# VH-VL binders against o81304, part 1

Every score and structure here is a prediction.

Target 1, 187 residues: o81304
Amino acid sequence: CSIFANPAQRAKRKLLELISEEDRGLRTQKDPKKRDEIVNAIESMTVIGRSSITTDDSLSATWRLLWTTEKEQLFIIEKAGLFGTTAGDVLQVIDVNKRILNNVITFPPDGVFFVRSDIDIASPQRVNFRFNSAVLRGKNWELPLPPFGKGWFENVYMDGEIRVAKDIRGDYLIVDRAPYNWTESFV
Below, numbering starts at 1 at the first letter of every chain, in headers, positions and changes, except where a header shows other numbers; Kabat numbers aren't used for antibody chains.
F, E and O stand for the ipSAE by ESMFold2-Fast, ESMFold2 and OpenDDE, each averaged over both directions (binder to target, target to binder). V2 = 0.75 x the mean of E and O + 0.25 x the DockQ between their complexes.
[cut] stands for letters that were removed.

## First folded at step 1 (VH-VL)

Design c1 (framework fv_cafelkibart)
Fold by ESMFold2-Fast, scan of step 1:
Structure c1 (fold): chain C 187 residues (1-187), chain A 123 residues (1-123), chain B 112 residues (1-112)
Amino acid sequence: as target 1 above (187 residues)
Amino acid sequence: EVQLVESGGGLVQPGGSLKLSCAASGFTFSGSAMNWVRQASGKGLEWVARIRSKANSYATYYADSVKDRFTISRDDSKNTLYLQMNNLKTEDTAVYYCARDYYDFWSGYFDYWGQGTLVTVSS
Amino acid sequence: DIVMTQSPLSLPVTPGEPASISCRSSQSLLHSSGYNYLYWFLQKPGQSPQLLIYLGSNRASGVPDRFSGSGSGTAFTLKISRVEAEDVGVYYCMQALQTPYTFGQGTKLEIK
């Protein structure tokens, strides 16, 4: 039996249950029926979040990837596993006041792929972004990579636990608030 | 960084009252469920009470041992969790921890705990 | 109430050796969602508890790979592949399928 009673929390629980065994989206790539079920659950969350403000100060957080349809992120996660290296947390670090959004993929113990972006708040739910730089970093080496474009995303639902977004390409992103704040470390 | 700091513990007579506070920082307090867990000296952990976020109407839950005596509450504007303890018994003597339940939808994810505050109920 | 039972209650281990702790629940912790609402915590001497494993098998942030959780329904296991001195303390399982949330009695891991 369930301990959830609120209609919005019930819808949220359903979404999170659907994605729980999807390996951040890798398994979903091979299962169109499951993808459709998840997208329908996202549409329900979009209705619940309609007219809400999702670009205020509460957007500032270290967000952790739960599920995505973004092919580029999934490719990186998949390739790490191929060589016996597991991708750690996949994070989106947002600071609205500083107008930054950094995408981070960790490769324990010492690796990180890090993409710096500027953001601009376009509406109560829409964020514009532009990639500034990308770096693949190891223990005592660093390889800068060219930045890869610009776009926008809309946070169609956000609360104290999760954020659900849809981007300019029609890709979806489901993240939760990480139980820590990620910061760039100097070594 | 996430911090939880308890205060309000102390010595109280049986039948007395105490109000504990837990000051939260480093995260969006209003979005998390919060819990109180206690531990008597040399004993195991005992869950005491839970309060959910505003999105879940501040729903509250209590262990049978404290029902009708303890009240959990929160003030999101002050990022503070409270435990009002009435009709205290010697069996309530324990270190009281506040713990964040980070996933309101995945109950039990107590990822951060305060350092605890000692409550001693003795005559 | 759901009763949580741990075994052993005392676990002396030589450094570098593996350790295993069992946790059993009086009823299934498997929710219709597919999640087991079971959690593992470590309390080091003089410290607050810290989360090790959530939802049965997921390692919490910062927890070393030598820790793993397994099991489903009413039977769960916490394993440490190579015990280190820093692992000494009391290990607790907890169920959060329903209130009241309940902890096991605790397993004290000691160095031989």
Scores: ipSAE 0.000, ipTM 0.458, lowest interface PAE 17.8, mean pLDDT 85

Design c10 (framework fv_cafelkibart)
Fold by ESMFold2-Fast, scan of step 1:
Structure c10 (fold): chain C 187 residues (1-187), chain A 122 residues (1-122), chain B 112 residues (1-112)
Amino acid sequence: as target 1 above (187 residues)
Amino acid sequence: EVQLVESGGGLVQPGGSLKLSCAASGFTFSDYAMNWVRQASGKGLEWVARIRSKAYGGTTYYADSVKDRFTISRDDSKNTLYLQMNNLKTEDTAVYYCARESFYDYLGMDVWGQGTLVTVSS
Amino acid sequence: DIVMTQSPLSLPVTPGEPASISCRSSQSLLHSSGYNYLYWFLQKPGQSPQLLIYLGSNRASGVPDRFSGSGSGTAFTLKISRVEAEDVGVYYCMQALQTPYTFGQGTKLEIK
């Protein structure tokens, strides 16, 4: 009925609707049926994105978390309440030319958990990463934390709006392009 | 169908307080960021405040002119957006619109309420 | 803050003729995603604003083909190919690249 509602757009709209009330994945952790529905929608996006290049310059952006199965990120978001705060934006800041990927969890008004990584483009869809440093920061203080780990993720679908990734642990990440550029001073 | 209906406007004296409500219907309110935009008589549109959906952390944003005086909040169980206005000034006199922000479709502020008039005078 | 400047502020048009409104931003609205976070709204007399164009060039649902948006970075244009009486009102551009979201001053389109 619309030239703008092709199969790819319909599959994307379905995915975004499925995740819209999942509290970035926290609700999904307790709902295996919903998780399966979302994973099936991700598989549809994977088919649509097959053979596409998702590691080019358009990957450079401030990406904002919409939904994930990553236990580590969800744990941090959930436990923010123990310290009298709530998680704001959860971001993945990528710069392909500088070979960096920084994971950011904001705790408004002044808090941020910040993990620095380098990346290496392994294939048209695969990015290798290695954690370099982590810090929990408030307005006038910071606490360095020991990061560790390395891995890879594959951007199975990416367009001008969203990116869908699957990582080495079999976890999924759905993000959109934030309407702002993250800097360390932007809290 | 999809509707936003503002209420709570009225006459208040400088230094007073007022709380506006915006009742949403016909869509899943909790999925959307929401905005307050005001318009003084015969003047242009001025963005006032924004609150993200729960999926985006419920983060709030304010225009400098209202920061620390106004508080935007939402009650997703009641499908209602609020604007608590404290220490009101004559410059705050305007029609206040609520507007949903459709981010999944990238439409921006695609649905607006009818507006509610706030008059701040002695 | 990003400043949005519209021209002209007043636009009298004969019905059936084209109309063009310019919007300029004090800094680029082009995000690394390739999108321009620029929006156009129409406020008809006595009514609430309504969305016309999103992300610089995309028509909102129900908006006639005679409306088009173009531009990138700091310079944007809204065109009406053939103005009709129902198009009367004040047109606003808005940026949503960063908070505070900011509007242009508005362009009042009137029939000659």
Scores: ipSAE 0.000, ipTM 0.458, lowest interface PAE 18.0, mean pLDDT 86

Design c2 (framework fv_cafelkibart)
Fold by ESMFold2-Fast, scan of step 1:
Structure c2 (fold): chain C 187 residues (1-187), chain A 123 residues (1-123), chain B 112 residues (1-112)
Amino acid sequence: as target 1 above (187 residues)
Amino acid sequence: EVQLVESGGGLVQPGGSLKLSCAASGFTFSGSAMNWVRQASGKGLEWVARIRSKANSYATYYADSVKDRFTISRDDSKNTLYLQMNNLKTEDTAVYYCARDSLWFGELYFDYWGQGTLVTVSS
Amino acid sequence: DIVMTQSPLSLPVTPGEPASISCRSSQSLLHSSGYNYLYWFLQKPGQSPQLLIYLGSNRASGVPDRFSGSGSGTAFTLKISRVEAEDVGVYYCMQALQTPYTFGQGTKLEIK
């Protein structure tokens, strides 16, 4: 392609290329220069998405993790190997009309870490959440865990392909629309 | 967009060998379990073999009809799935599809399929 | 091995009318997790199979809401509330409770 796309498409392409080999953020944790490049690309997306509504019905989807700075989630992904597995897809399942957001980390073949949350739409870009329950589940066992608090995140950019968010702790999240729907019936 | 493209089919004599390939793109191939499924002309679907990801030690599973004759394998560096078929029989004549498993969202099997490659075993 | 049996094998339907396909397994597909490991696929003429329904009753991404799956244990049904011309093809049920994974014989849906 010798012809440049519009500014929004170029910024999006640059962001996705920067994160494509970062192992969902694990490699970025050891590379401050790369983190700065990605954050700068996120700020470009923030500018493009400013004043847009990112908390409408289009937010209802099964979102799949592409990249994050959230240390708790990355720790879980990294340490899955200690238990003889690896983290599969990491999902955020949102239903705006039902006011729910469920976080799912899969551990193939039979494991899942599942956190249920309620959400409340605070503004055109801000979502408040409160954790309700958490469970770590294997093939023949289940361990309920205490839920961890509440917070907010802002979807600074969202389109038909990706969503970019920043949360109350200053962490970033980049997700795409998964090619499948996760439902409560799976767990 | 998820794409699976099979190749390597053709005409072979009974007792011969063929190696099929399936080139994957549009997803993290190394994290997905992969399958081969075949379909004889005008007939139904028959599951042939499955291989899991490196995280699950590349565990393999086979239909009894192909056990000890077929070997499923993968090369994650090339995003490619293989099926080595030895000691071919006329009843192995079929279109061979590769298909992706997604155990990661509650065991969603065969969620994407390739276009298929024809294998004809004839004297 | 688990045997999957479909009925009918041939299903002519007038456009706009409902259609129903039955699938029976030789043993229960209900896992201890509470899920039925039963899947439905559609193979349109000249095309590869595509996933319609997973775990008995869940529609795959992009599948129209006129498709629904129901049943538990050994008896399952795929329903199309109003058949469209694009629904022509062969429908297969499959069990993934245990290897070898096995398919039904297929049901050919044709527009009259």
Scores: ipSAE 0.000, ipTM 0.445, lowest interface PAE 17.6, mean pLDDT 85

Design c3 (framework fv_cafelkibart)
Fold by ESMFold2-Fast, scan of step 1:
Formats: C-alpha cells, structure tokens, sequence
Structure c3 (fold): chain C 187 residues (1-187), chain A 122 residues (1-122), chain B 112 residues (1-112)
C-alpha cells in the first residue's frame, strides 16, 4: 500500500522532476523524446485539474518560469549573451482584481524587458489577454516598444506552489510562485 | 518524516571494498536526485557522487578523487541508494552521508542522513 | 573546479551579538536563471549538516528569521542578527552551479 503522496502530489513531483534541469525549455528543444515525456506529465496534471477553478484570486502572484515550449521567450533567453548580458528570472506578474498580467524578463544587474497586458477571465480556467505596452529598460534609460497582439491561455492545473498552462498556439508554460514580489522598480 | 539511514560502513584494509546503503523513507524516493558527501575526522565536507532520477536516465557524477573506483546506484523499488567503493585508500577514511536534492531545481542537499563511518587502515 | 573560500575560519561571538561569515567563489555562481547557486549549511556538534540558506538568500523551512544570506556572483555573506547558544557549530557554503559541487573550508562559530 502507498502511504505517501496522493495522485496529484505524485503527478506534480514527476512533472517537476522531469523539467528540473531542462534550462527552462532550451534543452528540451533538442530532445523530442523528453518533450513527449513532459507533455504526457502535463496531460496527467490536466486530468487531475480539469474540474478546478484556476482563475480565482489565488492566480494573483509573481509567477516564475520553470519550463516552456514558447519559442519567442526561449529565443530571448538564449540570445541574451549577444547583447552582453544573461537572462535572469522570467516572470508573469498577475493581479486578477486589477485585471493585469505583466510579462517580465530580467537581465541582471540593471536590465529588464517587460510587456504590460490587460486580462479578462473567460472561464474557470481560461484567461484572455491583450498587450498594452512594452518597454526595454536599462540602468538610466528606457526604450518604449509598440505593443500588439491578443491571445488566451488556460491554467489546466494550479495549486499553492505551481501553475501549468497551455496557450492559444498549443505552447505550454510551467511556473512556480516566486519567493518575492516583482515591481516595475525592481531590476 | 523524511528519513535517510546509512549503513555498511566499517574497517577495511587498503585496496579493499565496501558497499554503503542509504534507506530512504517519508518521501517519493524515485523522484529525487541523491548524493553522497563525506567528512574526514575534524575536516570539512567533500561531495563524492550524485545520481539523478529515472526521468533523467539515472545519470551519475563523481568527484575526481573517487572516479573509476566508486559507483553510485539506486534501487527505487527498495527506496535505497548505494555506493560501491573499490580499491579503497587511507584517504577515503571518513563519515559518509547520503543527502537528497529537492525535486525542483534550486534546493540541493535539503535532507541528510546520520552518516556511516568508513575506516581504511592497514 | 570552482574553489570556495570562507572567512573567518574561527568566529567567537558573545550571545546576543551579531555574526557575519564571508564566502567567495573562484567563478561567478550567477546562473542564466538569475539565481546564485550558493547554499549555506550548519553542522552542529555531533550532528549531520542541515540546510540554512538556498539560492543565495532564501531561508530553508524552519530556519529562524535571524539568519540571512546576501551577495551575488563571487561574494556572499551569511549574517546572524543575534547569536543564540543553539547556533554553535560549523558553517559551510557550497556551490551547486556545476559538478563537482564544492564546499568552503567551514567557519566554526563558538560562544565566548
């Protein structure tokens, strides 16, 4: 008899262990078998979470990227060295009551790229977003960029530690709750 | 709740062999990367070996001082970690600890066993 | 191999006073994730090591608020705001940026 973790805890541990050394997804891009294993683990989490509400106020947090298949984010992370820096934390800062979601890529010690979005809760698991503004910021300068685009994502699983999402393009996102709160003045 | 219990230590002659065991309980052993760390009497800590979980193909890593002499392995069905030590040298004399990694990246050596003493002496 | 150097190696402290331990690495421990792969452990007399601080500045579960970690890259500090008798032991920093994982020499904290 199993005297340890319930099915949700086991599936979650398996998922986190599979992604633990995948360099946020960069390593996985070169390994289709590993990608399939991770996707299968995500599908297990999806089954576990399918009747849950993942768009309530517990969605409000500073979320830290653990793993993704999203090509644009991974490209920025990979190519940060070409600009004399290294990508730090990649964050989603969500406030459901304010209806905002800010995507943040830090470039320690002083750089940050962030995109502001407005959100609407479409269902118990679906969030619609619309890009509002974007900025690339350094120590004593900033360069505003034109924002464009809309989309949606579904939080297929969420608890006190992690959130698992799938977006309009079929990409996956696995995040945890960051041990700090990010603000626009934090660089 | 989380417990790691080492065994298999003892006195052995130089050139001899010993196999250490670490029995794990209170967590899902198969999901964790596991380490061996040693400490000679009155000295500091020295990392010895690491083995990853099945999801990472049981990949293994060793300190140069033990490479080709020690083999780390695990039996997930028994929740047990092993260290096979061959061609032992006097400088291998130490208390050997097993330590687990947290399953998410960033938390290393969050729990340690009580240790088992290995003495290599003529 | 990344070399970890601690200072001081011996730290006598009066109870209630602050204590500070330095740890320096031969290479930057700042990973592409933005985290410093630097950890602090305490080994109390006759006991196994226990994790105090992970990823440079985060307290492990059950660790009192009087412990704090700071620093980035190659220079790190562990601070105890008010030393208590139970804090006696040897403190080690460790890097886990790459194998082989390496520890500092240890700092023995003693009550005066």
Amino acid sequence: as target 1 above (187 residues)
Amino acid sequence: EVQLVESGGGLVQPGGSLKLSCAASGFTFSGSAMNWVRQASGKGLEWVARIRSKANSYATYYADSVKDRFTISRDDSKNTLYLQMNNLKTEDTAVYYCARDEYSSGWYFDYWGQGTLVTVSS
Amino acid sequence: DIVMTQSPLSLPVTPGEPASISCRSSQSLLHSSGYNYLYWFLQKPGQSPQLLIYLGSNRASGVPDRFSGSGSGTAFTLKISRVEAEDVGVYYCMQALQTPYTFGQGTKLEIK
Scores: ipSAE 0.006, ipTM 0.486, lowest interface PAE 15.0, mean pLDDT 85

Design c4 (framework fv_cafelkibart)
Fold by ESMFold2-Fast, scan of step 1:
Structure c4 (fold): chain C 187 residues (1-187), chain A 121 residues (1-121), chain B 112 residues (1-112)
Amino acid sequence: as target 1 above (187 residues)
Amino acid sequence: EVQLVESGGGLVQPGGSLKLSCAASGFTFSGSAMNWVRQASGKGLEWVARIRSKANSYATYYADSVKDRFTISRDDSKNTLYLQMNNLKTEDTAVYYCARGEWELLYFDYWGQGTLVTVSS
Amino acid sequence: DIVMTQSPLSLPVTPGEPASISCRSSQSLLHSSGYNYLYWFLQKPGQSPQLLIYLGSNRASGVPDRFSGSGSGTAFTLKISRVEAEDVGVYYCMQALQTPYTFGQGTKLEIK
């Protein structure tokens, strides 16, 4: 029963409830009041996580998007239908020891858009990244795209289930650990 | 915390040479681009030179005013940035600042205290 | 080379009043990434420059919230909502879209 939950568990449950029907952030783009509520819940999580290490080996995972404010990613998700497909899982695949972070948008059954990045751990909560390649792949074809850009994000909260991040653009990202490991050989 | 300390400035005659040093501490020096920026007395800031990290092959960039006369270099084992200045002109008289280059997308987020170079008879 | 032009060059302000500085670039600083490669620095008398604003509108660590940056492309503004005595110094904008990195002429903020 929830009466035994600690403050961190209650704050996390509130955040997850707020985002549960926001269509990964698409619905939130049209509702500034809802966005403010979610951002306030993220700030509460930031306070809870402020002394934690979020850049250790536990960061290595296939992370699945739950909610974001990032306009470019949401635009791709929204417009997938115009090309006869729908966006599947949106993933961030991180391997701290290999110093990589790959951003992946799947388009079932055979499509994937992914951006390869190199990462460097700057602090207990901050990760620096640099894009090194981008590819749009379909069945038996691929189109390389010009990668550019670099930035940082801070994992303001992370546990065995979720990760909450802010990036250099002021965008937010909420992800959970996917129930599978994604590799490039899947597509 | 993060510190940049310049040294090597002084008085030199026109046509002479001088080598500036910048000692860095409090961050991973080898992972950062580094810059030199100068400022003549009572004047504005002028970017002089940039050197990228080892991951970017130590690529170097120069302002046209110093190209072929100045050489920027670094020694990551000593956490030190250098500026070798040859064929100095009176117009090179300025305080020279060491500044951390792009770090993430922050540019010149840390500066040293500066070292004065005076080119005069 | 990208030319950066600031106005005004001299800005006398009464403490507690707002201040505004304009910065114009000879070409767009908006990169295809969506970022404006425009930076604001403050140089207090006798001190080294310090970063105030990065990528057009983001406050650097430790910078009070009375400072704000806005603009896009070729036109940018630095605002101080209420000027304090410690804000005296020369303000510079800078573009980092391409080398050579270039600074504006500087705006000297002084207390009346």
Scores: ipSAE 0.000, ipTM 0.453, lowest interface PAE 16.9, mean pLDDT 86

Design c5 (framework fv_cafelkibart)
Fold by ESMFold2-Fast, scan of step 1:
Structure c5 (fold): chain C 187 residues (1-187), chain A 122 residues (1-122), chain B 112 residues (1-112)
Amino acid sequence: as target 1 above (187 residues)
Amino acid sequence: EVQLVESGGGLVQPGGSLKLSCAASGFTFSGSAMNWVRQASGKGLEWVARIRSKANSYATYYADSVKDRFTISRDDSKNTLYLQMNNLKTEDTAVYYCARDFGYDYWGMDVWGQGTLVTVSS
Amino acid sequence: DIVMTQSPLSLPVTPGEPASISCRSSQSLLHSSGYNYLYWFLQKPGQSPQLLIYLGSNRASGVPDRFSGSGSGTAFTLKISRVEAEDVGVYYCMQALQTPYTFGQGTKLEIK
């Protein structure tokens, strides 16, 4: 009941409900009105998270993609059939103390697309990143791909369950804390 | 705060029917596979049924002991999981737990509800 | 169906001492992805089961570091380095490599 929920929990619930059927963002690419509704909900989260610290040790986690506008990630997810499967989990594995952020897309049962990045904390909400390597792996093979790109993202809201980010390109990312820790040994 | 709250348990006679509900909150229910697990008094845990998310076409799985008698279903608009139990037998007497799949729609379990007691007796 | 077998079924322990529970599966739980689809749960008296260890060796959020999971394939172990009073309950292993998900018989940990 709304009388017993604080405004932050209410706004978070609304955001999660809006993205729940959007196929990680693929459906939203074809629906500008839905995109506007989600962006308005993100702006509410941005207001709530204003002045908070979202780049502390709590940022260290295996984050799982719930929704994004990032065209590159969505393209890979959409084209997962090329690997004979559907994309599994799409993860950001962040370790603030080691200064790393690895992007992982799994292709069950044996495939993974893996991009390694270095990060540095620029402010209470801003993280700078630089891609170092990219690889596509199967059961007994790997194909290194050219790494490219650097930028920044701002975690505009973060709590014990979700993180909401905006990046240098104006894209949005909504993730939750995966109930597992991903490691590079799982290929 | 992730919560699962079961309801609908009670006393029912053999051959009867009962429908359990599980109200989910604090996470994106529609993206999650869900399970029912039961436990008879003083006994171990027994997995009953699983239903996947819309992304996996709501695929359903059942234990042999309940197949053709129980139906798992969900209403994503209400964040609610259901278990329709028909032709109940005394051996179905148990506490029934709702449990979220591990990693949302990955194989396993992580979060459990408090359970609801179903007693099948004359 | 994959059969899960735990030993011992009853485990009396003196507080502060270590405890170890074994779990064996009738077939390998190691998936081609490199994950062992093996989970450990604790059910305290009068409570719902709670996750302790996921995917063989990973400690769930909020679980004290005195708990550890190890093993691969068909043989797994849950260890408690120093048992505390709050650790009393029934421990279950579960496989989720395939349906039906199956549980071990449970190990009841009691304070001596």
Scores: ipSAE 0.000, ipTM 0.474, lowest interface PAE 15.8, mean pLDDT 86

Design c6 (framework fv_cafelkibart)
Fold by ESMFold2-Fast, scan of step 1:
Structure c6 (fold): chain C 187 residues (1-187), chain A 121 residues (1-121), chain B 112 residues (1-112)
Amino acid sequence: as target 1 above (187 residues)
Amino acid sequence: EVQLVESGGGLVQPGGSLKLSCAASGFTFSDYAMNWVRQASGKGLEWVARIRSKAYGGTTYYADSVKDRFTISRDDSKNTLYLQMNNLKTEDTAVYYCARDYGDFYAFDIWGQGTLVTVSS
Amino acid sequence: DIVMTQSPLSLPVTPGEPASISCRSSQSLLHSSGYNYLYWFLQKPGQSPQLLIYLGSNRASGVPDRFSGSGSGTAFTLKISRVEAEDVGVYYCMQALQTPYTFGQGTKLEIK
């Protein structure tokens, strides 16, 4: 939609500037004032995107985490040393046509935490999901984990560069389009 | 400011060839599917061809009236859409518009100004 | 191919009066996603077409709220609650459920 050109560009630049150097959200957990500033910027993006469709084929992508308030995901990133490494890219791989959403946390060189989900498009902005499997994998081992549950998220803003989402628990997620496509057979 | 600007139209003889261009600006061209639509003088709109973004396979689609004669293509590094037209017929005479598509939900939300193709002896 | 049929083909209207245009498809445009892949466009004299309504009932950016789209499956309506002089032109419906995308024949709205 062409109405997002200049005002959306300015709001987006402000949001990306605010989250830069926040260590994907880890620094923000200790800075309530910064969190409030980021949330206010997200609400501005929500207003800009409120009439837009964010669940079409353009949602199919390898999305890379820029910032989140999700405590469980941040805990895993912070504790990556338990897997003998530091966390690499944290990804959401979405394929609307195949109706899948896979959450991926890489632990270079050989580790990955991988959660498979099925998705249903509920509205122009809402995606329902259900976890169906999870695995923690290393070079010569893998540990299957029980599937967790179900929920929904709403993509309150999406364009050719970023996506901003809010989930059932009130957590926020800001991602960009990764410069590569991830697959299970990705080397 | 989002813009699409067509060029390359002109007068050509039946059986000739012509290549149209559509220059995009003000948006991330590579994220969008792109279409060509034509309109003969005093007539209605006719969809000609579609190309998906590279992220979704770059798949191409054509109207039966132009299959095997026209080729749609794109150069994302130049933000440009193309339509190669071969074996032109008098019935191909029309104003040719390019139009963008964001995913499969927003169809033709932005149109160019059009370029006239006249096929005549 | 899906055939799109509009009625009326010519629509004279007095400014301030309401107007309605009908669009019918030869098969259902309702997708399993719950959306109708039906679009409305306006082409003003000497101008390129512009998007008015997407997915059956959603107004495009910048389109006045006097325009509304309704319908589902094979029968759709575009309504203008109060016609203004700037609304003159040819209105087209289009289906994008499958290729080839097909347009209705157009409805010419004129001020009487």
Scores: ipSAE 0.000, ipTM 0.458, lowest interface PAE 17.4, mean pLDDT 85

Design c7 (framework fv_cafelkibart)
Fold by ESMFold2-Fast, scan of step 1:
Structure c7 (fold): chain C 187 residues (1-187), chain A 122 residues (1-122), chain B 112 residues (1-112)
Amino acid sequence: as target 1 above (187 residues)
Amino acid sequence: EVQLVESGGGLVQPGGSLKLSCAASGFTFSDYAMNWVRQASGKGLEWVARIRSKAYGGTTYYADSVKDRFTISRDDSKNTLYLQMNNLKTEDTAVYYCARTYDWLLGEFDYWGQGTLVTVSS
Amino acid sequence: DIVMTQSPLSLPVTPGEPASISCRSSQSLLHSSGYNYLYWFLQKPGQSPQLLIYLGSNRASGVPDRFSGSGSGTAFTLKISRVEAEDVGVYYCMQALQTPYTFGQGTKLEIK
């Protein structure tokens, strides 16, 4: 056994264990004590990630949602079941060089909700974004939807496995690097 | 860096055929719809043809002036777009550009090639 | 087909002065998404066209703040707040609401 394990690795392991059974945040909405425990673990990651650069080329990836407090996103995930489908992967696809960030919610086998955003790197940890277009897409149909608004998020911690962010509304996002790269050709 | 490089232009007689190529690099070619746009000397731009990605069925679209004479196609394994031009007319004389657009209904021609000149003359 | 009409076709401008180009479509370019599928391109002498404005009012990457697009439905405007020498060329509007995609006739901006 390792007696002197890396503090960052221990803190990360604890965070991932806390969120592993939270259904991407849906269960946490009903449990303030668990939410506080997760937020405390995020604050530990924030301390570890202090002064790091999280807006470089390594931010370019297909990020997969593990846990969030964002009410709108959780509502969409929760309500998909009422219409005979379930939300598959929820993704944030970022390309720093292209200045894009696409939010993707899949509805297997054929559905996707896709929001295109432009991004601007404001600091070593802060990304500004503006929604550009949105579409709900099914097997042989598309419904363009009006996108809404703009905002920012700060990546308080990022490594080769996960990214932890806090946004303009005070919501949290925990993602990992997906085992595949999302492209528009998937839909 | 995104690059599109056209080739295959030249002089051809009326009624002849020519095949243009557009070599793409610096992006995932298979994810994008591709277009051909032409411009006659001293004239404006005219959209010629579009092809969607394979994920969207590789659907093709043509301007009425070239329907049944031109065929747009792509080879994603070679990152190359093609335009097969048959039964060429003198009014087809133009610089031919390839241009990239998002497969989604945005219509952005955000990157263009340098163009290749096609001259149809006796 | 949707017909795109630009005015003026020739636009001589003194450097540092503003310039404005109008584009009209034969039918509305406003989609149910809330976006106008109207695009502006610049073709500098001897060069390929380059994208300036997408979806009516959004500046493309690398395009200076001097350029702005406005309008909705059938009437659109491209404005340059202060014309620079590098802005000379032919400006085109284009609709991509439906195929065939169609361009305006072009507006040649020249330094007088």
Scores: ipSAE 0.000, ipTM 0.449, lowest interface PAE 16.8, mean pLDDT 85

